# Ledger of designs, part 219: VH-VL binders against q9nrl2r1430to1533

Target 1, 104 residues: q9nrl2r1430to1533
Amino acid sequence: GGVHELSAFEQLVVELVRHDDSWPFLKLVSKIQVPDYYDIIKKPIALNIIREKVNKCEYKLASEFIDDIELMFSNCFEYNPRNTSEAKAGTRLQAFFHIQAQKL
Key: E = the ipSAE of ESMFold2; O = the ipSAE of OpenDDE; V2 = 0.75 times the mean of E and O plus 0.25 times the DockQ between their complexes.

## First folded at step 17 (VH-VL)

Design V29 (framework fv_iluzanebart; at its last look DockQ between E and O 0.66; V2 from the best seeds 0.72)
Fold by ESMFold2, look of step 17:
Structure V29 (fold): chain C 104 residues (1-104), chain A 124 residues (1-124), chain B 107 residues (1-107)
Amino acid sequence: as target 1 above (104 residues)
Amino acid sequence: EVQLVQSGAEVKKPGESLKISCKGSGYTFDDHWIGWVRQMPGKGLEWMGMIYPGDSDTWYSPSFQGQVTISADKSISTAYLQWSSLKASDTAMYFCARQTFDFESGYYQYFDYWGQGTLVTVSS
Amino acid sequence: EIVMTQSPATLSVSPGERATLSCRASQSVSSYLAWFQQKPGQAPRLLIYDASTRATGIPARFSGSGSGTEFTLTISSLQPEDFAVYYCQQYDNWPYTFGQGTKVDIK
């Protein structure tokens, strides 16, 4: 995309990172701390990787950017039971994302 | 251009404190692990620990746990390595390094940007 | 922790010839292995990551191979700038660990 699309992706990622519920999503889950994570989650992704892809202009369509963000939440809900702090944070952040994404 | 610039050489006595720095530029500082590596005179390389500046998640190699403090100030894009009481055996070159990651996998992160090193000499 | 053992400790090679450096891990590290070059007074430089992937800007004469516990760095047709110490390093499990190094000297 153009300059306006890059700014929108960048701004949205910044807002997601600043959100209080971003803590499970800032970086990839540690294989050392969660040894079975990568047995279950085959397409891992996190906000730091998404921001790097925005910075390097890797997203050509807004749908590609949205797909990575939604994959991030889907991974969280696939791995974590609904009553965990991680899944609850994911639910709240995803709701925030959907509101902010309407501004794209 | 990604750069890591470390603070200058230090000459200290045993028992003194020291804090050395590693300033990152040319990238989003918060988003990349920064590690510290020791090289004692005439010896090889040893990972000491690493920090994720975005949330201050910090990992130490067991032999360095409790021996040093690793910290970061993301407002000035700077990571730190700190001793509360230096020993002569702390005489070494200290490097900082930044992890980078492969977009295709994201899973396999590697260190490819290194600071120039900080020589610390501790002698009575 | 995972012990990385390099051999030989010193390798004497004539310019233009092939150098082969070995690295063994005390347990499997899959393909999570990097090779670094270090010249006197300088920081290490990444050559190879993921056992066989050449880092950006590294000449094609450097190649890596292996998986699991046995790894090899090959330098085809050594150049004057290649005389240095080479380290392997695993990043499969924390703490990350280096081998003790192989010094490549002019014969």
Scores: ipSAE 0.592, ipTM 0.881, lowest interface PAE 1.8, mean pLDDT 91
Fold by OpenDDE, look of step 17:
Structure V29 (fold): chain C 104 residues (1-104), chain A 124 residues (1-124), chain B 107 residues (1-107)
Amino acid sequence: as target 1 above (104 residues)
Amino acid sequence: EVQLVQSGAEVKKPGESLKISCKGSGYTFDDHWIGWVRQMPGKGLEWMGMIYPGDSDTWYSPSFQGQVTISADKSISTAYLQWSSLKASDTAMYFCARQTFDFESGYYQYFDYWGQGTLVTVSS
Amino acid sequence: EIVMTQSPATLSVSPGERATLSCRASQSVSSYLAWFQQKPGQAPRLLIYDASTRATGIPARFSGSGSGTEFTLTISSLQPEDFAVYYCQQYDNWPYTFGQGTKVDIK
């Protein structure tokens, strides 16, 4: 492929992925591992999906990108109780995201 | 252009160890599962397992669990399949393949790109 | 595991004729079914995914149909380059599984 300069969205996704608390969000939840997940979560999303959408220029507005990231966190908090490692990681990662998103 | 390039043919003896590789390019390697498929001479295709390079999450087919090790080095966009002690019955062609996903439905989907295969021959 | 059964084992057809290949799943795989073509010494080539969608670059003479447990691959007019082994594969449940293959050869 060609050499391209990373957009602000691309850079932010890289930073989210590299974060220590990104592990619940790196990929889609497997229905095989979590059979009831898709009974509860109706709009599944993860960082690999978001990165793909960025690469395909699916986000025309920063608000659209932000909405997907927030959906990702919302799904986590909807499915995982507050005392879980996933929810705690999500809380920290979301705080990081909110800081970084101010640069968009 | 998405490509999976596998390491070259191997000729080994029973009891020897082996590690073959599959290098991905043209896409974000960390974001797609990489699977391994065995094809014994004159036989069909068998899923061995798959790995998600982004976090090294690894799934094995029951018949291959404990028989091989699947790993990945995302720093060089490479997945591996290895044996600690080869058997003659491990003689086969081995393919790696990339799994795609649908970002609308949220499901992992079909394997859209395949390596060219690595022939492993194990004989005394 | 889900067992995929293909029929017939061998299908002999003449160039220009229609070829119909069947694939049955031991339990429903919804539409998470792919068809592959493999020629000697080559990697499998994706033909159809999601039961009925042609992969990029696949000629229109290839079509897939079915859902649940019964699937069909049709080659409307067999070309010389179409003689090969065809595999169906489900990706609905782990472990993913292939059918045993159907060999399409010259009648």
Scores: ipSAE 0.881, ipTM 0.944, lowest interface PAE 0.5, mean pLDDT 95
ESMFold2 (binder alone), look of step 17: mean pLDDT 92; pTM 0.934

Design V3 (framework fv_iluzanebart; at its last look DockQ between E and O 0.56; V2 from the best seeds 0.68)
Fold by ESMFold2, look of step 17:
Structure V3 (fold): chain C 104 residues (1-104), chain A 124 residues (1-124), chain B 107 residues (1-107)
Amino acid sequence: as target 1 above (104 residues)
Amino acid sequence: EVQLVQSGAEVKKPGESLKISCKGSGYTFDDHWIGWVRQMPGKGLEWMGMIYPGDSDTYYSPSFQGQVTISADKSISTAYLQWSSLKASDTAMYFCARQTFDFESGYEYYFDYWGQGTLVTVSS
Amino acid sequence: EIVMTQSPATLSVSPGERATLSCRASQSVSSYLAWFQQKPGQAPRLLIYDASTRATGIPARFSGSGSGTEFTLTISSLQPEDFAVYYCQQYDNWPYTFGQGTKVDIK
């Protein structure tokens, strides 16, 4: 809640986007590149959508923001085997997120 | 306020090069696909391609592949459409458009903000 | 690619009356369909997305319906500013494609 919490969400999203391992999460997965993705993932989300929700003040609680970020990682691990570049990037970015989220 | 401002009208000869621009403001430019749409005189609308400025990921419609280059410079919030050698058949109005997110009906993307258009006339 | 076919090509309607515009997709596009209005010399304006949801600032007289391959735009009680060309567009699969347009003219 309030101005400090919204500022923290903005800063955390900026840090996530700037992280080297953000590349699988910048935007929604392409149907052209991955035709079956939306048959498997029913609640898609990405960093650009999360940033837009922060900019529009869509998050009322920190838990809502955290839930969207965790959904993003959960989708990655559901779709991608552990040995893929996507899953490895997700593991590293999620670890970074968990450290930063303790500061909320 | 979200705005897309396109470069001005162009009058060119066949064989000349051209690069037209679309500058976005009032939003996070990097986070939204920018597409280009052609409208030939008296005709309908055709998607040419789109670019994601955040990572330069680019798609072309098959009929425009190899005919134009779509690019972006996110440091100045600008997308570009360019020809290396114009033809008379390139005479048309060209629009840029920005993708918008829908949070209420799933996260499907649609294009809701449009530039004013750039008229390109190619004739001797 | 997915072909979008609009009918009729021209629809003549008196002010204050209802216009009904049709759009058919060559294969299912689920509900990923948008409607645009374009007036001479202007950019297209988004009216409807997700087949039936009005975009922000669009008057209630515009309504959309349909799913799969058949879609309809209805304009109740035509206003003078509504005489324009209307395009449907699918955004289910790239390349996104427009119909050829339906011109709504004064009867």
Scores: ipSAE 0.593, ipTM 0.878, lowest interface PAE 1.8, mean pLDDT 91
Fold by OpenDDE, look of step 17:
Structure V3 (fold): chain C 104 residues (1-104), chain A 124 residues (1-124), chain B 107 residues (1-107)
Amino acid sequence: as target 1 above (104 residues)
Amino acid sequence: EVQLVQSGAEVKKPGESLKISCKGSGYTFDDHWIGWVRQMPGKGLEWMGMIYPGDSDTYYSPSFQGQVTISADKSISTAYLQWSSLKASDTAMYFCARQTFDFESGYEYYFDYWGQGTLVTVSS
Amino acid sequence: EIVMTQSPATLSVSPGERATLSCRASQSVSSYLAWFQQKPGQAPRLLIYDASTRATGIPARFSGSGSGTEFTLTISSLQPEDFAVYYCQQYDNWPYTFGQGTKVDIK
């Protein structure tokens, strides 16, 4: 495996993953469990994909990284009603992200 | 370099328990599904199940549901396949494999890296 | 589950000849189809994914085509190291399933 310096993006992703409210976002929604998910969400994304993109230096600008994170939350709120555990977790995690993103 | 290294060959008797392992390296272990595939002697490949180490979410093939247990210890980048009571019919080669995904499509896709296999022989 | 059927069971070809392997799905798997090569005592090696994309390091003589329910793996000019068993596998729906394999041996 390659050795990489821990960038600000890498650090933020680690913090997001470790957060208690990251469980809806760790990986792509399974179409096995949610058959209609990909009929509604057209640009699916998750923290594992974002981390891989970071590791492969796919983000040239902080705004690109932020856009993917915001897309992740947007997808959650588009599919999940406000009273769901997923949406509530997303709300808290997004608030955390907004605070941490100020360091970028 | 991505690698999956499996535990060594096993010789067991019917009724014994067994747990074999698959250790990943060269990538973020938590972020990719690990699958298990059975290959009986002289036969084809069969998907048994898969686990996401990041949250231990697990899926079994119907044929293997309740027959084996798939688990993972992400602290040591290792996935496991275990039997509580082996049968002679469990004699086979067992492979682990990593699933990758496409950034653009947002789907999880094919299994790109495989372990070298673990031979399990069960006989009285 | 989706049943994958490969044909022929055994394909005998001479070195330098073209080999054509078929894989049929019991229902559409879109392009979520992979081809693997396996030699005795070895793990399967990924050749093709997404029906037609060669994996890293795979020689150009290997090509995949098809979509939906009909797929083909072609080896344009068979090399000595290509004699092996080839499997197709769908990853469109769980449980993922393999074909029963095609053995490519020397004529």
Scores: ipSAE 0.846, ipTM 0.934, lowest interface PAE 0.5, mean pLDDT 95
ESMFold2 (binder alone), look of step 17: mean pLDDT 90; pTM 0.916

Design V4 (framework fv_iluzanebart; at its last look DockQ between E and O 0.61; V2 from the best seeds 0.65)
Fold by OpenDDE, look of step 17:
Order: structure tokens, then C-alpha cells, then sequence
Structure V4 (fold): chain C 104 residues (1-104), chain A 124 residues (1-124), chain B 107 residues (1-107)
């Protein structure tokens, strides 16, 4: 592939992925491991999907990008109780995101 | 352009170890599952397993669990399939393939791009 | 695992004629069904995904239909380059599984 300048969205996604607490969010929850996940979560999303949408220029507004990221966290907190590792990681990553999003 | 390029043909003897590779390019390697498929001579296609390079999460087909090891090195966009001790019955063509996803529906989807295959011949 | 069964094993068709290939799943796979074409010495090529959607670059003469447990691949007018082995594959449940293939050869 060719070299291109990273957009603010691309840069933020890179930072989220590299974060230590990104592990619950790197890809869609596997129904192999969590059979009931998609019975509960109706709008699943993950960082790989968000990155793909960024690469395809699907986000015309920063608010659309932010909405997908927030949906990702919302799904995590909806499915996972507060004391789970996933929810705790999500809480920290979301806080990081909120700080970084100020640059958008 | 999305491409998967596999390592060259292998000629081995029973008992030898082997590691073949599949290098992805033209897309974000970390973000898509890479699967391995076996095709014995004159036979059909068999899913062996798949790996998510982003976190090395791996699934094996029951028939191949414990028989092979699937791994990935995301730093060089490469997935691997390896045997610790080859058998004559491992003689086959091996394909790697990339899985796509629908960013609207939320399920793992179909395998859209395939490597050219690696022929492995095991004979005494 | 979900067993995929294709029929017939071999389909002999004349150029220009219609070819109909069947694929049955041992249990419902919804629409998570793909069709592949494979020629000797080549990797499988994706033809259809989600049971009825043609992959990029696939000629209009290829069409897929069905849902649940019964699926069909149709080649409306067989071209010389279409003689090959065709596989169906479900990706609804791991392990993913292929049918045993249908060989389309010239009558």
C-alpha cells in the first residue's frame, strides 16, 4: 500500500488499540465463547470495525465517529457487570478516549 | 490490493518439523482473522483453524486440535501453520484465507481473499 | 459440527446450458453460506456470500439462493471457463465446514 497522512480519527484508533485496556474491544465478541452475547447486544461494534469504517471514509462528522466509540463502551457495560475485567478495562479505556477526543 | 502470499512448496520426511507462512498485505493485518484450510490430494477442503493476529486469539477445528499449531507475527503481517512431527498423511495443499466482516451486522463473516497455497509432501 | 452435503457429485453440462448445484446443511445456517469455485492447481475463488450476494468481479450468470438448510448455486449459461469444482461452505458456526464439492464438467 501507499503512504498516506493519518487523519485524527486514524490516529485516535491507533492509540486506542495500543492501549493496555483495549483487549475487550479489538474485535467482535465471539459467539463461540459467549453464545448469548448477540441476544443481548443488538448493535455490536469493535475497534477493528471502527478502523475499517475510518479507512473507508464512512465518518463524515466527528460526532459519528464518537458515537460508534461510545456505542462500543455502552455495549461493554450493558453486557458485563461492574466487577468484571472487561468492564474495568472499558472504564479506563473510555476515560482515555474522552481525553483524546478533545483533540478532534 | 489485498494479497495473501504463502511460503513455497515443502518436501519433508515423516517425523520432521515444519512451519509454513502466510503474509498479508494491502489491509490492516491485525484486524482480520486468518484461517488455514487443508486439501488432501484429490479431496475437498477442510477448515483447520483460524487466528486473530491482533491478539492471537485462536480456534482449531476439533479434527486438528493438538495436531498443528497456528500462530501469527503481526509485526510482519504473517500467520503460520506448523507441525512438530509430520506424518505421511499430512501430505496436502494448505491454503490461508482472510475473513472479512460486516461493520453493520456484528458477526464474523466470509473468507474473501485466499493465498495461492503451499504444497506439503511428506514421504519416506 | 454442521455437515454440508452437495449434490450431485458430478454435473455434466453443455456449454451455454443452465447448471444447478445443490447444497444442504444438517442444521440451519441462516444465510451464512458461501460458494467457491476451484480449478486445478488454484486456490478457491469466492463466488457468492450470504447465500445470494455475488462477490466483487463475479459474472452475473452466477447466482445463489436459499436459506436455512437448502441452498442453490445457479450458472445460467455455462461458459468454458466455468468447468471446475464448486464448494459450499457455512460460516454460521465453528468449525466452519465445506460441502464435499460438485464437479461441473463438459457433457
Amino acid sequence: as target 1 above (104 residues)
Amino acid sequence: EVQLVQSGAEVKKPGESLKISCKGSGYTFDDHWIGWVRQMPGKGLEWMGMIYPGDSDTYYSPSFQGQVTISADKSISTAYLQWSSLKASDTAMYFCARQTFDFESGYDYYFDYWGQGTLVTVSS
Amino acid sequence: EIVMTQSPATLSVSPGERATLSCRASQSVSSYLAWFQQKPGQAPRLLIYDASTRATGIPARFSGSGSGTEFTLTISSLQPEDFAVYYCQQYDNWPYTFGQGTKVDIK
Scores: ipSAE 0.784, ipTM 0.922, lowest interface PAE 0.6, mean pLDDT 94
Fold by ESMFold2, look of step 17:
Structure V4 (fold): chain C 104 residues (1-104), chain A 124 residues (1-124), chain B 107 residues (1-107)
Amino acid sequence: as target 1 above (104 residues)
Amino acid sequence: EVQLVQSGAEVKKPGESLKISCKGSGYTFDDHWIGWVRQMPGKGLEWMGMIYPGDSDTYYSPSFQGQVTISADKSISTAYLQWSSLKASDTAMYFCARQTFDFESGYDYYFDYWGQGTLVTVSS
Amino acid sequence: EIVMTQSPATLSVSPGERATLSCRASQSVSSYLAWFQQKPGQAPRLLIYDASTRATGIPARFSGSGSGTEFTLTISSLQPEDFAVYYCQQYDNWPYTFGQGTKVDIK
């Protein structure tokens, strides 16, 4: 999109990264620490990759940006049982994202 | 423009400590793994370890586990490699390198930017 | 650790000729394979990643192929600036590992 949309995407990603519940999403899950993750999750994504895509203007539509963020949460809920700290963090960060996304 | 600038050459004695640096610019420093590579005189390249500056997550190659410390200070966009007690066998060229992303898959990582190298000479 | 083995150790080639460098992994690395060029006194330079994708600014005479355990770097018409040491590197799993290098010399 335009300059306004790119600034909004950048600002939203910064807010997500700064959020206390961002810790499961900062970077891709380690194959060393979680060997089976990539057997289950076929479209991995994380906040660092999304920020890079924003910085390089890879998102042309707000829907593309929103889709990547929602994919990130969907992956979290697919891999992690609901009672895990990862899934609980995902639920809280997703709620925060929905509030912030109203500003797009 | 992405750039990695390393600290200057060092001449040290066995038993001395040393901390060399790698300063990144032109990108979001916190979001990219920084790795360290050793090249002994006349020899090939060896990965030593890597750090994610955003959360300080750190991995060492088995050969270097316990031999060096890798750290970062994201407030000044700088990664470090340090020895508590140098040995003559630590004489080598040391490079830092940054991982990058491939947007096609969102998970392809490869090292595309390298520092100029820091020559460390350890001799009596 | 995944061991990367390069052959030959030294390759003597005339300018304008084709050079073929081989790299073998001790187990599959899929396509997570990079090639680097290093000239004396310089840092390594990325040539190829993802087994076959040229890095930005790398001339078309450099091409990579292969997957799994066997990989090839081809230089279709050697230029004077191409005489260097070439390393393959896997990045499928940590620790990432380099091959021992192939030196491409003028014949």
Scores: ipSAE 0.543, ipTM 0.867, lowest interface PAE 2.0, mean pLDDT 91
ESMFold2 (binder alone), look of step 17: mean pLDDT 90; pTM 0.919

Design V5 (framework fv_iluzanebart; at its last look DockQ between E and O 0.75; V2 from the best seeds 0.61)
Fold by ESMFold2, look of step 17:
Structure V5 (fold): chain C 104 residues (1-104), chain A 124 residues (1-124), chain B 107 residues (1-107)
Amino acid sequence: as target 1 above (104 residues)
Amino acid sequence: EVQLVQSGAEVKKPGESLKISCKGSGYTFDDHWIGWVRQMPGKGLEWMGMIYPGDSDTYYSPSFQGQVTISADKSISTAYLQWSSLKASDTAMYFCARQTFDFESGYSFYFDYWGQGTLVTVSS
Amino acid sequence: EIVMTQSPATLSVSPGERATLSCRASQSVSSYLAWFQQKPGQAPRLLIYDASTRATGIPARFSGSGSGTEFTLTISSLQPEDFAVYYCQQYDNWPYTFGQGTKVDIK
């Protein structure tokens, strides 16, 4: 991706981190609190990892960036039943992501 | 380059308070766990606890729970280790370390960047 | 908590020789095992993580192996700068714990 795409990725990640519903996604799920998470979720990802990948220019295509963001939400919905606080936050943040991504 | 720079050596008396610091640079400070490790004179290494500066989520090893306070101020990229009342047995070298996540490993949570250490001497 | 036991406590080795350091965990830590080197007056340096993966910039003479409860660090040809104390550390379960160290000394 070009320089304007990388700047847009950075701006979008900042907006996601600032959102009130980002709390389940700021960092990887704790093995201390959730010991079985990594038996179920094989490709863990979180906003801190995505931000580091943007900062290190690891994304070559916009689709790669979008895939990581969508993987983050998919993991949330796979692990968490739909009526949990985590899944509800994921639904709202994903909707926000889709709206903000259209404005790029 | 990632760097962790710790505050200088301290010479204290029992009962005094102390707060030592670990300043991170060259990375997004908020996004990485910072841990604290004690090394008593002539002894090995011992994890004390760790903090995630982004949300202040904090874990302590049981031996240190209630004995120290771990905190962070993300506005100045600094983590802290604090005693309210030092004991002679707190005499040690204290290291901070930053957690690394490798994109290939996914969930491997290991510490590879270390501060230079802060020597704390508490005379009994 | 998981107890990490290193052996031997001290290993006397001539430069150019092979050194083999052992680390045993009181319960399985899978592959979540790191090796650190510490020289006097210095911070620990990460050598190996995930039992067998060399950290960036670590010479190929350092290799790690093992899984579960038994782990080995091998230094295939000791250099003068390798005389130090070596620690294993598990990071499978909190609290993370170190072994007591193996001192590699000049024979």
Scores: ipSAE 0.566, ipTM 0.874, lowest interface PAE 1.8, mean pLDDT 91
Fold by OpenDDE, look of step 17:
Structure V5 (fold): chain C 104 residues (1-104), chain A 124 residues (1-124), chain B 107 residues (1-107)
Amino acid sequence: as target 1 above (104 residues)
Amino acid sequence: EVQLVQSGAEVKKPGESLKISCKGSGYTFDDHWIGWVRQMPGKGLEWMGMIYPGDSDTYYSPSFQGQVTISADKSISTAYLQWSSLKASDTAMYFCARQTFDFESGYSFYFDYWGQGTLVTVSS
Amino acid sequence: EIVMTQSPATLSVSPGERATLSCRASQSVSSYLAWFQQKPGQAPRLLIYDASTRATGIPARFSGSGSGTEFTLTISSLQPEDFAVYYCQQYDNWPYTFGQGTKVDIK
């Protein structure tokens, strides 16, 4: 028992997490590794936080869910220069998301 | 209900190896850092290190770097603290603790839930 | 590392009286300061986080204040179950560090 059908949001988060380019986004940026990150990024977010919000049914509208995902990418592009591995991964993952989001 | 349950008390001799455990439940284990804290008899609390089970990212306190190994098995929601060769000075209570985060502000990373502790006694 | 210094080492207070505990950081830790209560044979229990926010289930008689390098834990009216050791802990910079503790005992 314990099996239930995943919501569209849940399933999309699973797909994002499983994507090869999800590694910059799986958890909040470490303040230890990146001491200035939170001086620059004022609304930090990551896939684990978004997953928890989904599990708690905090998203009432698809637009709210999409906004958080887009914020996640926006933060990445704001902090990371275009030629970084993080920014490149973000670009590919965002493209994937835009395709999958059409199912919402 | 969030819980951290640690393995039982250990009585060891100097030179022996040891691995103690901390099992999390009631939350997504992969998404929260687990820290280890030492408390020697009658003394205060000392951070040893912490691990992110999702990817096994690990930080050690300088005082404990190379002295212990912190690991995790996310498949069974368990974090570990181990010694290759115990010393008498390793006699202490060891706590694991979960770090949390705020959805509204990602600035704060405090430890909100603690295991019951594992007493390790090392003597000849 | 950031050194946390608590004072006094021991605070003797009568039941019903106000208890004030101090915690000083060797450098600014902003508001990333937590207070813990520990009783003999037990794990530390989180009381306050982010300097002034009470953890879930913590009685209103516990309050935290301060920022930067000076912090205070106040117990407005000490209850019998409040006699314990209290630790402050900064989580602004790794390695995270605790104060040496203040023992609150009965006067």
Scores: ipSAE 0.572, ipTM 0.881, lowest interface PAE 0.9, mean pLDDT 94
ESMFold2 (binder alone), look of step 17: mean pLDDT 91; pTM 0.925

